# Miniprotein binders against q56419: the designs that were tried, part 93

Target 1, 326 residues: q56419
Amino acid sequence: MEGRTLEEVQEEVFKRHGVLVPKKELEDLAKALEEAGLLLTEKVEARLKEEEEKLKRERPMRLAGLSYPEGEREARAFLEAFRASYPGEGEEARVLLMPHLEPSRVPEVYGAALAALEKTPPPERIYLVGVAHRPLKEKAAALPVPFQTPFGPALPDLPALQALDALLPFELFNTPLAFREEHSLELPLFFLKGRFPEARVLPLLVARRSPELGEALKVVLRDFPGLLVLAVDLSHVGPRFGDTPLTRTLAEEARRRDLGFLERLAEGEPEAALAFLGANPTRIDGVEVVASLLPLLRERKGKVLAHRLDLEAPTLSAVGAGTLVL
Below, E stands for the ipSAE of ESMFold2; O stands for the ipSAE of OpenDDE; V2 stands for 0.75 times the mean of E and O plus 0.25 times the DockQ between their complexes.

## First folded at step 7 (miniprotein)

Design n13
Fold by ESMFold2-Fast, scan of step 7:
Structure n13 (fold): chain B 326 residues (1-326), chain A 108 residues (1-108)
Amino acid sequence: as target 1 above (326 residues)
Amino acid sequence: GDLIERLEELAEEVIRYLKEHGEEDLARYIEELIKWIIEALKDGDTEEAILILTFLADYVAYVLHELGAPEELVKKVFELIKEVAEALGMSPEQIEEIERYFREAIER
């Protein structure tokens, strides 16, 4: 099939196998294959609806036993090892930018984030803003359920989420399935829950720049104060991302763009940070998050605590990661 | 002197093997990575030299495994990299990480 007529299929079978297959048998086969495809599609759709229903109750761990330990005691030791990997002191954060790539790849960067959290008074709630790695029905989304962690469930701040939803021109709780497998929330949340076990969370994903999200969050944060966390990675360079293999020149360009971006954010100049990147040729994935949150980042000065370029040998590629406090 | 000589020996072993197996582009790339390490050392940037050596070690181990290199060659290349790592002052833990790359490369 695949654009062949039944007569063409019949002729090919005769030429190759010397058998003339009746046209009706070919029609029946084509119909059976079509029905099998429909049944498979129905099964996939049924499974997705089942997964979506489960997400109405809780978001289970996906990376436990892979990116972090499953048991609470082991998870605590793991977290403390990351803190130990950063020799510096933290700074108090009202806004924290931290990575979401595999923690073992950049332990000092996550250690810097932990150091900042140690200097930060425990917040009542954390606004955790990650990057959507799957399509969203709207520019941004949230999932208002407990997120499981080795330190117990991170509970949603339902009043703050509802206040945010009421201010947005779109439905905030629009794509539950996008949260099923989302490391940009799960990995930072592991560290945040370990340090602030009593804090409630607003788990937010940004797919495309949403100025209305930033304006709404500015209002909500006034009434529901908390820690704002931007869980973003920086430059993505090399063949895995459509570039040539990593060279010294490419690595230096990635670091220059990462640090220039972070330093401008640290000066309270997020528009200047975005302008510095121009066309974003090294693919900093935090651009859409920063562009969405402009009202929350303007005139907030801070400090870059750590920056690393993680080099991936098999792919000859690299990903930038940093910790910034504002 | 000695450190650069060990990097040159490493380059010779890996590049010879790659060229013998028709991998001219990979040979040139490995040469550029080694040049990056040498330039970092000349700049006094030991941290960068260690980072790129670790990247090189991981990549060389990967390539040798993909090409089905003899275990003896994999072990020889590891020993040369270990000598460079020791000369750079890398910790036992950092050297064990490099050893893991080459142990995995030998694994069938």
Scores: ipSAE 0.742, ipTM 0.903, lowest interface PAE 1.1, mean pLDDT 90

Design n14
Fold by ESMFold2-Fast, scan of step 7:
Structure n14 (fold): chain B 326 residues (1-326), chain A 108 residues (1-108)
Amino acid sequence: as target 1 above (326 residues)
Amino acid sequence: GDLIERLEELAEEVIRYLKEHGEEKLARYIEELIKWIIEALKDGSTEEAILILTFLAEYVAEVLHRLGAPEELVKKVFELIKEVAEALGMSPEQIEEIERYFREAIER
């Protein structure tokens, strides 16, 4: 605050309220506001450091009581209801693509994922690859701590995570705060832990395409076999995503793009799947994940078990969701 | 014929209110959703028509609430949507869901 500004404030208060505020009181107020700003910054920094320290020990549930039940018994019944929503049988998966949007919006799609997990032998570990919704210091990151679930903690596979870190040109265990609130890991993990309670997990986030991650994972999976899970949503259409309001034609186009993408992945042709998206590849949430994991998806044939385009009325928007086994 | 005429009446009521309040863009969005329902019905896609009618009902209830529309208008729009829903053969549970959107719009 400049002295000129303080004198103007003093004059204006006198004119409006008939009170002559001493210049010293205005100066003291300006100083107090400046000091309060510094104190707020220090408090915010202290809280962020405290949260980061807590994340070195465990990752607590954030969506319990909102997206899934907090208690184990209720969570089990919830899981069984989702499985029942899918009338088909699953297929064994070495690679599973499943959504990470709110489960209640696409219960049949999550049910299809559960059906696939039902047909899959229990893995020793799950490579869970989600999409970063907060900035990462690097292209990808992992958090090597227990993730809490209603079925107990999902324990990290520390040897496999260390092997992966050693092969990467960047620090894998970067940006722990990005994991504090990350539904692309938490929501799929709820279903995976419910089905495979003994499996260790590698919780991975991709922010930007990282071919080095895919190459490293190919090596690590050879030495530490496990289930690879791509937790990705499909088409994002409408104003909420910077697009035109949903129409019948746009919905049909979104379904065509989703299914064309998934079908090419099911043929073991991930480059063709990415090419199929053409001019608007970023409309599908999982593009950066698929582009990073190309070496793990090539020549692996499978089947699309379910697909749905879920409509979001408040925003005239839609999000695609699918379950694919490879 | 009947279903399309009822959908046109629904369009007229909501779109007139929106235009009277300077909401030309919202009016066009509602027109597009109603057109979607009509096209689905012409194609014999009754399940698609039901899905989009439910989508329209939720959106219209929210829009009318945000604009502070009179309770009488909100109730009238609900009754028009209910007539269309019944004509489409929607279940009591599906109609109750639509009724909840409009009840929440009035009570919020």
Scores: ipSAE 0.477, ipTM 0.813, lowest interface PAE 2.5, mean pLDDT 88

Design n15 (at its last look DockQ between E and O 0.01; V2 from the best seeds 0.00; counts 0 for: pae O 10.4 > 1.5, placed apart)
Fold by OpenDDE base, look of step 8:
Structure n15 (fold): chain B 326 residues (1-326), chain A 108 residues (1-108)
Amino acid sequence: as target 1 above (326 residues)
Amino acid sequence: GDLIERLEELAEEVIRYLKEHGEERLARYIEELIKWIIEALKDGDTKEAKLILTFLAEYVAEVLHRLGAPEELVKKVFELIKEVAEALGMSPEQIEEIERYFREAIER
């Protein structure tokens, strides 16, 4: 550490690599490095550089065997079970809003997404827009590499990604390490790849609202048509998120905000949806994504297929999830 | 050479207007887009140039509309973009699409 605090090292790593390394990992590494007589920063940087170099080739599964099965046969059975959990029929989607929450928490919401995908003609490509739960160097980022799934690799659409990059005032291919553990892409991608095995993917993350992204995508979609998927969760309430334990009142407020947001989106009024949330006191996860994609959401009418506010009992916290077709 | 000159003129007109209206970020963004078109042209990447130009047209039309730009400026910007589009060999349909962006900006 050479007199630096863990916070200073964390900040330095973030500045250089755009990744926030957990303090606990730094502590463990610091202990190991002290025993080895190595500099924490240099070793961390070397490790991150190695991981970054790996991400130039592919993004491996991180949640296989945890959130979904690793084996293809078991993964197919998993998809069927999730589809079966939603008793309704879907509608054709041009835009699909679906969750990225742990699938086992909201199976019927993912089931609704699968139902919609059943009614959707196989797209040539999928624009998969997730939420950056880690800082990005820019407002948005893409990772132009294969994403591993139990159904084989989801291949990037390099021409469409390149076209998008060319239309943004920032480098789109930034912060590759932010994708390493980002579940907002991995979890939805499991379902999408399982349904559309031949579709290419544009894996996108949004950290901050970028109106430029929506305008650029609107242009790119003309030459590179495809399914737009917003992989977003809704309200995050309770102690894990800085609130008191979940109460009836807090749950009702979360549901009100979730449904009010989704309904306005279903009416083709994304600005009204954002305005309805105001300061977003229940912390709807998808706000920055929706704010970035306004040009693609305007005047598109659709339907809310599913919604759930799921209680995490150990933390007395809850997360909202929904499925919307436009 | 002529295309680059037209793009530079376009940049000057739009950037000047935006700066005069306090839109420094938009001005920088448009400047970068125009630079990228110029670079694409220098590299012989006409496809990229056309794509960025089409986006620039839509975006500039919207921005000028939102800021309440004079019709004369909107028309001038359109003509400059049209000249570049024609020189790039864009189809009549593509040019009509560009024209639509500016027409909508004037009619709103």
Scores: ipSAE 0.006, ipTM 0.230, lowest interface PAE 10.4, mean pLDDT 86
Fold by ESMFold2, look of step 8:
Structure n15 (fold): chain B 326 residues (1-326), chain A 108 residues (1-108)
Amino acid sequence: as target 1 above (326 residues)
Amino acid sequence: GDLIERLEELAEEVIRYLKEHGEERLARYIEELIKWIIEALKDGDTKEAKLILTFLAEYVAEVLHRLGAPEELVKKVFELIKEVAEALGMSPEQIEEIERYFREAIER
């Protein structure tokens, strides 16, 4: 009934088909369609509730067989192939910035992250901070459950997660469904778990910048030291993201903004890195994570190990990925 | 030199087909991509030239498929791109990737 009265519908049917459908029959049809839509909504809601309850116990692999192998032996060979795609040596990281883009598209960028992990003493825990691709109820969220990987479950650091939750002015654990398909955690975790099989994980998502998160993490890291990982992508340019088709000028701008951002982070100047982007015209998605974590990034110097602007021909678009150690 | 001439021949083949089929905007964009490759070569940036050639190849294969281009044209365009790729020193694996784009455009 799209904003029309039943009388208007009845008249149109008569005009087109020469049949007068009683108003009662049109009312019955509209009611049946509404009830069918309500039933479908109830089934979807019940399914989501079921999924949410399952996620309170564990987070299963969603990308095995798609982005990485399901079997452990094949997964280890896959990991080593990625390391081999980066010919350089890494440096020890207390903070690692790495992508969450499809690994096969930027193999040397993930390889650079592996090179950094080779130089990094095995941590007790990893603070893995990704970008929420689904809405969160708060600025940030966590899911305090095992995340399955081909290398076994990545176990949560429950004491550290509870300490973090206690310091925040919002509920940290109230959006389990946002983790169901979140590749910004799953893809980096594959590499991290493969290299640090004993490390516990704090799986964190940022939707909107939270100064409170950075201040709380600074406190928690004193008592629960570990590796901080920013699992973020860089520029997003082209029609998929609201631009014209990719041109040399747009690609050059994306590369300049990506590298300028990373280089300022490498100098220990995260505020300058954010200011350099201004209105963020190339849509670097790491900005909300960096803006949340300023207290952990200030005065920490390091090195950019790798960068690629990944060109996506079917969409005439590009996405930047980088590896930074601090 | 000869490499730029091969790129111009590639452009002529693709652009002519697109213009004959009313695709002026696509023709202009393909022309811009070819210009990008030529300018990268003039700047001595062979790595960028290879990247943009691969990007162009994948996009052109998709465009020709969408327009229902004759198989003979699709194969001719692939052979021109292959000649450029070989002259740029692209690996057999990189050339096979490009060939896959055109093979799929025919078989779909």
Scores: ipSAE 0.688, ipTM 0.890, lowest interface PAE 1.2, mean pLDDT 91
Fold by ESMFold2-Fast, scan of step 7:
Structure n15 (fold): chain B 326 residues (1-326), chain A 108 residues (1-108)
Amino acid sequence: as target 1 above (326 residues)
Amino acid sequence: GDLIERLEELAEEVIRYLKEHGEERLARYIEELIKWIIEALKDGDTKEAKLILTFLAEYVAEVLHRLGAPEELVKKVFELIKEVAEALGMSPEQIEEIERYFREAIER
């Protein structure tokens, strides 16, 4: 806090994160962080190496008991409650766009995804494409291990993953640690495994647009047909994302951009969807996924089943979530 | 209307407290959120009004707690919000959620 008053720090935290923090709390936090620093860093590094070794065998649940129940029976009831939150019947999906936001925040949006899955024939495999929330060594990555769920392990489709790897100009299995804490795969997978317990999975993360991924996937899907799932959130607005506190104007802009993006995808025009967003000022994280998967999304018409802007009062921020069937 | 009058009473109570404690920026923001609710009501969008009232309620409860507001003020603000919520036709479950924000603010 050199050269600054606690009042200035409080103001900066409010501007950046939308949270009012009392001066004493800021003092206590700064002292605790200083005292814990070096030893915690060494312990964290040791734990990350241990976790990387474990990820060679399986990907354990991280959000069980937090975002969904640990037990199979309780997990089943939880999933059915989400389906019940959406009054519609859904439509068959060959491509499903669904959120990866905390499910309890947007239950009707996940309910719409479940409705679509009920109308969809059981796939042999699911191509689950999420967004990397940690750096990848390459533009995209996969982890070829079982992913644990309350419904049993979601088994990797090893032949399809190897076929995909062979077609890419980079190593597909390049960043195992990026999968250690990745809710963009774990949360959609809970719902997908609950509905299609026999389906194998290709767990894929996109960090930056990879046109070569979409081209390779188009080839692999011909030989290994399956359900393509884009697990993406829409607009991210407010101080938690480097923006100003949520206002009516900002919320309306976020909704307009979310719906305009989804509607253009529903018309089978993914390039038009990307062009509509321009510089992506509301930070729709699906942009990099859509840009990577263009060959799989062109000329596929569909329907937007649900859209919600979830408002987070403690951060004065909001995240858009939607369900789209193609 | 009566509902708009109650929202204006809510604004006066919270904004007065915030300004008295040097939080003029927060006061302006709370005023903007209340105006958003009023504009939603004038547009006939009761779903939006309920959504923003819930957002406002949670944020105001947290702000009052962080500033060490007197329990009597916290209870009065909750009662004004509850009256607005009831007038909007919010469910007992939705009203209990709002009550929880203010109860936690007092108990913490």
Scores: ipSAE 0.703, ipTM 0.895, lowest interface PAE 1.4, mean pLDDT 90
ESMFold2 (binder alone), look of step 8: mean pLDDT 83; pTM 0.820

Design n16 (at its last look DockQ between E and O 0.01; V2 from the best seeds 0.00; counts 0 for: pae O 8.5 > 1.5, placed apart)
Fold by ESMFold2-Fast, scan of step 7:
Structure n16 (fold): chain B 326 residues (1-326), chain A 108 residues (1-108)
Amino acid sequence: as target 1 above (326 residues)
Amino acid sequence: GDLIERLEELAEEVIRYLKEHGEEDLARYIEELIKWIIEALKDGDTEEAELILTFLAEYVAEVLHRLGAPEELVKKVFELIKEVAEALGLSPEEIEEIERYFREAIER
């Protein structure tokens, strides 16, 4: 009853229904609504504690049966169909940039990533860096537990994660609940686990730029070599993202910014890639990840294998997706 | 007619209906999307024309549904879009998906 007194509520009910509700009855109703709110809060808190406890043992699949098949055979066929959607040959990746957008929206972009993985020697571990879609207590976080996939659990590289934690000025394992529903890790991991079933994983989320993360990762990668994967989407334009409805001009601007960003990264110039975007007016979510990982991206040349702007008619919006090998 | 002629006919049907129902901003927006398809065709960019046609088809179906457009108009708009889609080389499966948007526009 925000912004209304009990007297005002009583008067409105009388005017509308011809019934005078006693003040005590309205007070009892207000108390019941307040108590219901408290019960809902207690229920939410209990669920969050239960979920956090489960995350201490494993990270279950959330998108199985929705974004990818739950069964291993069906998942394998699904992955091979994505590879088939890309007509090109891949190139070996030491660093792979791939999307985390719903795969069925951009199958050829995921196909390009699969082509690159096909040309890449199996790594002992994968440094999988995604974007936090929920608040983190620190600029970055990791979850040191097995991540379930249709191809079996992706096991954490505990020694490498502990080495990383030791080098950071903050606790790396700081926000377990942020990993419960995180498609920027789950969707790329499906493809990575399908191609490299024996690789251990370091599941990392970046919320805000952390130069200390990049410096620490440079040290850890020397002692624990592996494949670095940046799981990021590119431009986000249209009303869904606080912008105007999609037009040709806006789509061309999004593509120009996506490709200019990727091309500068491919030249080994990540600072130039960031400078090119300026204020990031088309909302490339990879900016914070790239800004955090500068020491790992400098002077490393590569190639853009695929790019697509995915158009979403219900929201008059679009999201850019690309595959880059370095 | 040719593809541009079909797209111009599509524009006339949809824009006239929207303007008759006071939806000037929607009419202007849909006109810009159709212009985008026409310019892509003139540039020889068939892939872009296909992409924007699919985007337009889904959006137009939803708009006509929201406004309670007559079934005859919805069917005519679908047939115009289908002719353009077939000429651009969309697969039978892609065309069936577009037909689903317009079928749902009538049934809701």
Scores: ipSAE 0.742, ipTM 0.903, lowest interface PAE 1.0, mean pLDDT 90
Fold by OpenDDE base, look of step 8:
Structure n16 (fold): chain B 326 residues (1-326), chain A 108 residues (1-108)
Amino acid sequence: as target 1 above (326 residues)
Amino acid sequence: GDLIERLEELAEEVIRYLKEHGEEDLARYIEELIKWIIEALKDGDTEEAELILTFLAEYVAEVLHRLGAPEELVKKVFELIKEVAEALGLSPEEIEEIERYFREAIER
């Protein structure tokens, strides 16, 4: 550690690699290194490098047995239960906005997404655009490897990913470690793979608005047609996010912003949706994704199928989730 | 009106060059970016137009550099972008950044 605290090492690793190593793992590593006479940083870097090398081959499940079942049979029963939680019928989607929140918190919202997918012809490929909750080297990134699911691997569409990379001014295949624990892709992908087992996937993350990504995707979609999925959450309010504990007023404001955002998207006016949010004081998660995909969202009319503001009682905080079809 | 005409001229110069060099996908992409700027201007969204223009400047400079475009073309494209940037009210510092992209494209 060369005089650095575990917290400083954790922060440095996060800044360099976009991975938050648990303090307990660092403590165990520090003990092991103290016994071995090695520097904590070198061993952490070596481990991260090993993880990065693994991510060149596949992205393993991280939330299996936690957020969803690991076994295929149980996973199918899980999908059925979530679909049953939404009493309505879906509509055919060309664009699907769905949450990436813990599924158990908003089952009917995921159920609405499944309802939409039931009315959607099986796509050849799925453009899955998530939110980077970790730093990326570039504004956006892709991981061109199989993603493991209980239904088998979701295979990448390499030709379409390569076509996209060729149109971007930056290296698309950056920051592989950001995908290792990114739930914004893993959770939606469970539902998507369960419904469309044969679809190839383009797993994309957005860290910052990238107008170039939307225009590039618009070109790529001509030669590589598919379903576009925005895996985004909505408002984040309460103490976990820097606010006071959830009040009726704060909840009403969060709902107003969520619904106002979704309704404008449903009308095919994504710029109006962004303008409606202004400085985004309720921290709608999907803003940077929507801002990046404006060319693909314009003039597309659709329908809001579900919305929920879900209370996390232990923190008196709430997160908005919605399902929109276009 | 004048801004749109300059953007259309920019599109014609860059797209023509790219198509002549077999870069049809890049040509389509740049065409879509320029159309987006034009639509933003028509809608009165100057902030969006500025954002996309700044990106377009960087991207076009990089593409022209990668393809080994003639200095004369790079300079012409820069002047067109500069005219649009000035008309949009970009700061001198922002224009200098755009100039840097094109300078790097010529010097490499």
Scores: ipSAE 0.013, ipTM 0.281, lowest interface PAE 8.5, mean pLDDT 86
Fold by ESMFold2, look of step 8:
Order: sequence, then C-alpha cells, then structure tokens
Structure n16 (fold): chain B 326 residues (1-326), chain A 108 residues (1-108)
Amino acid sequence: as target 1 above (326 residues)
Amino acid sequence: GDLIERLEELAEEVIRYLKEHGEEDLARYIEELIKWIIEALKDGDTEEAELILTFLAEYVAEVLHRLGAPEELVKKVFELIKEVAEALGLSPEEIEEIERYFREAIER
C-alpha cells in the first residue's frame, strides 16, 4: 500500500466502479488495518511468551497419540512390537546413532536401536543430541527441564548440563521455544526412556556445527559418564527437498551416500565420513551433529545394524534412516 | 519372464490412460518406475522390486483417483499389481493395504 496515494486509489475506484469513495474513508480503513495488525501481533507475542515460560518448567509430549501411544500400557506394547520388527541381535553401544523419522515408517531401524540398548548396560545419563528444526540463537542449545513421556518424565541431568554450559563460549540454555515441537528429541526419547527408565537426560540440539560443543562434551563425559545418542536422519531426496521425482539413480545415490557415511563412522573415521559426502548432495541430516562431535567419534569402531531409505509416494521423495553402534 | 510381461501390461494400461488425458509428464514418470521394477527383477533384487511396486501402487491409485478414472480401469490396474505383488511374495497384509488405496480411488 506504501507508495500509492489515496487520491490515486480513489480515482481508480471511481473509474472502475463509478463510485467516489471519500479520501477520509480510505484513510480510516488503512488506519484500522494497521491497528488490527498491531493487536494481532500483541496477542501472538503474549501467547508465545506464555509458552516459553511453560517450557522453562517442563516439555510436554507433542506426538503422543500421533507417532506413539499416549497410554503407558500401549506404549510398552509399542516398544516390544518395534523390537520384534528387527529379528537380529544388537551390540553394546557407547555411542548410538538412531533416526528421528516417523517410527512407523522405519520400524526395523528403531528395532535395531532397541536391540543395541538390550546389550547396553543402563547408563546414569543419556546425552541426546538432535537436529534443530527451528532456529537457535546459538550453534547449539539445551533445555534443562523434564521431558514428559508415556513412561514418566525424563529428568534432566542438571549437574552435567551446568558443567557443559560452563565450558561453552555461548549460553547453552538459549532458545526454549525451539524445543516445543522438536521431534528429533521426542521420538528417540520415547524409545530411550522406555528402555532406560532411571537414566537422566541431556537434551541437546545442534543447528550449526560447533567444534566447541564436541570438545566440551568430551570433558563432561569423563566426569559424567553416559550413553551418547546421535538422533539424526540421513539422505533427503526428491521434490520435498528440491530435486526431481525419485528415480532409481537418485535412490541408489542416496543409499550409497548413507551407507558410505555410516561405514566410515563405524571405522572410527568421522572426518573421512564428512569428506566422503563432499557438498552433501543428498542432504544427509546428521552432518552438522557429526561435525560437532568429532572428538567423541574418532577411533571408535562399531557396526551398522540397520538402514532403510524410506520411500514417500505422495511426495515422490525419500528419507534415509540408520542405526549405528560405536 | 511372466512378471515382466505383467508389468509391461500394467504400464500400457496406465500410461495410455494418462497420455489420453494430457498427463504426459506423469506418464513418463510412471514409465520410469515400471522400468525400475523390471531392472531390479533382472538384477535379482526382489526386495527392491517389492519396495518400488508398493511405491508405484500407492502413487498410481492416487493419480487415478485424482483424474476420476473409470472403476473398470482402477480394478484392472489393481488386479495387475496384485498379480505382481503375489509373485514377488508380498504378504496378504501388504496386498490388503494396496487394495485399500484402490478401493478409496473408486469411492470418491
């Protein structure tokens, strides 16, 4: 509306419709729209501030009844069904890579993670590192509150979180609203809490690679031993992500990139895994997390337990998911 | 051998309908999907053939529904897909899910 005079609008309306709208009526309408926009902004801001204050006390379930059952009995049965989807045995994990894709899309990949957890001594705490899908004020963030699950609250490890915050060149507790709908923490946490009900959690998000995070975590893990979980997805290909519709060539490239990445991580060569991806043409989701956590991944050898390229027919696209133990 | 012939018949039915209704780009893409399944079968990769058949079935059902395809065509396409799915070893549950996509395509 800026840049056009009310007289020009008035004249055009008269030419087109034969009605002369007084300049004052046009001025009143413009003012009313501006005032309505300010009121809407005020209400939205107040609602967001209220949600932020709630998140300083707890993080409620957002996906119960959608991605996993809300009731504890059904949730336990859900876990067992997923374990049964993977017929193999796991390996003990000190580091676990698992997806955050919708669980029903890749049941055997989550089942492989459960198989690994069966072989893993219950940890005192879990360092759960997801991918921020909303902007963070810094490269990484944490939310030091209970995360609700069908199995009860996953309690934060406050001493370990405080130690981590003290070692970083930025405030770790910087973006509570980014956690409100963050499925990369909620979906893996459902499985982790179901298998390790006594473990405390460090719920962490990475937006951009932070070498400082990895160095700080290496120090914190020595004083606060626990399970490190990388909750990441792999290739993202197809029209949802700016490609042509899925083809055999594109799917083969995505699988090759996913497996080559995982295999190099399994050899204890995370820098080689990143170099293998180059410009990351299939948009592997885990790159920023792996790049942040290099000190924790070097020289740790392990095994790829599962991989699936999940095909999404309605969008002609695909997303890769894997399970890796180190 | 027989599977490839069935897939070629499926391709002929769907692609002809799409081209007659001005959906040349969709027809070309579905042609590529069927080629993919055939190549996977020739490579001995039955698991990949199953995955792409399921992907194709869901997408074709959606396309035929959107275009308002005749019930007779939708049923014929489902029966061809079912024959391929059974020969590849898809479970009865998986075939029932594919059937649901095609039933929904008719009911609108």
Scores: ipSAE 0.568, ipTM 0.848, lowest interface PAE 1.8, mean pLDDT 90
ESMFold2 (binder alone), look of step 8: mean pLDDT 77; pTM 0.709

Design n17
Fold by ESMFold2-Fast, scan of step 7:
Structure n17 (fold): chain B 326 residues (1-326), chain A 108 residues (1-108)
Amino acid sequence: as target 1 above (326 residues)
Amino acid sequence: GDLIERLEELAEEVIRYLKEHGEEDLARYIEELIKWIIEALKDGTTEEARLILTFLAEYVAEVLHRLGAPEELVKKVFELIKEVAEALGMSPKQIEEIERYFREAIER
């Protein structure tokens, strides 16, 4: 399409495929295509269609060999090492809040989640709710395909996903490409599949608060009981996130907000947890997930098992991570 | 001497080098990180002191590498940080992590 700006190409790709292509990637692609004499939009569309077609069959591992081992034996040893990093005992979870940042950064926090899973009876299904890092066509989405792991494929709970879709005012399976590279699902799933290899999964992403999702899930969970997992990170502070370099004051504020949020959730007061954060000045990414799932979190008491503020020296930034059982 | 004296010696070495190379803002920031460690020790929060020392070590190693600091200075800064880490009771595994930052800075 002659005469189109990179911004217009980015917008059309988003409209057609539900993904925002970074401007630098579009610029690099434009330069490569000029050398080859190809149309930018046509090449981008062809690649996205190929990726979308693959996602109709399965969701492949993206972080195997990077964030966790590819082989099953090595993956099991790796998972056991994380459990060993947490010296405490777990508690039974009906709702588990766990992080989705790089596991090696906060091994004790993932270890606490594993401890909770050891005390939890094997669920028939897991409702895994992560945070969308790519735009969705709707406020939330799901992908009803097997997710590959070193422990074998995590199979979708198709009847439960269909029941959920039927109750929502929007199409649940609306943005497959958003799941292509989504660590908020892949990293927690590694641990969940390792502990509950027979459990089916509902892989869900939240982009913006969706009260209708929480209301629908409350109904579906009654007919299809299972473990609810909120895969969310907590505070994001420092230059990587628009703040000044990390200081003691900023780190203390992040910890105060993280723990205040988690403690109010542990008291069964999710509205109070959201109110405590106000404008969310330290950027707890769990806010949209909690706001969507209010009916599932009210009056459910529990315990914070672990909290860490992971410090990123190269960026002078920090990300909060916690494990909460309800 | 004591832990605080060793942290002050660490500050003097790094800050002097940074100021000599026109990095006044960076010197002030490193000084604030070292002050954070000292205050954590005074407050009895030893685990926080260990956490911030590890953060400082990784950042300082990267900064010295980017500025092309002499290998002898990088080694001296590492030895000062190692002495502080040992005095804080950090495990051999934690000290090896710090050593890796400085090894990578020298061997990159």
Scores: ipSAE 0.657, ipTM 0.879, lowest interface PAE 1.3, mean pLDDT 90

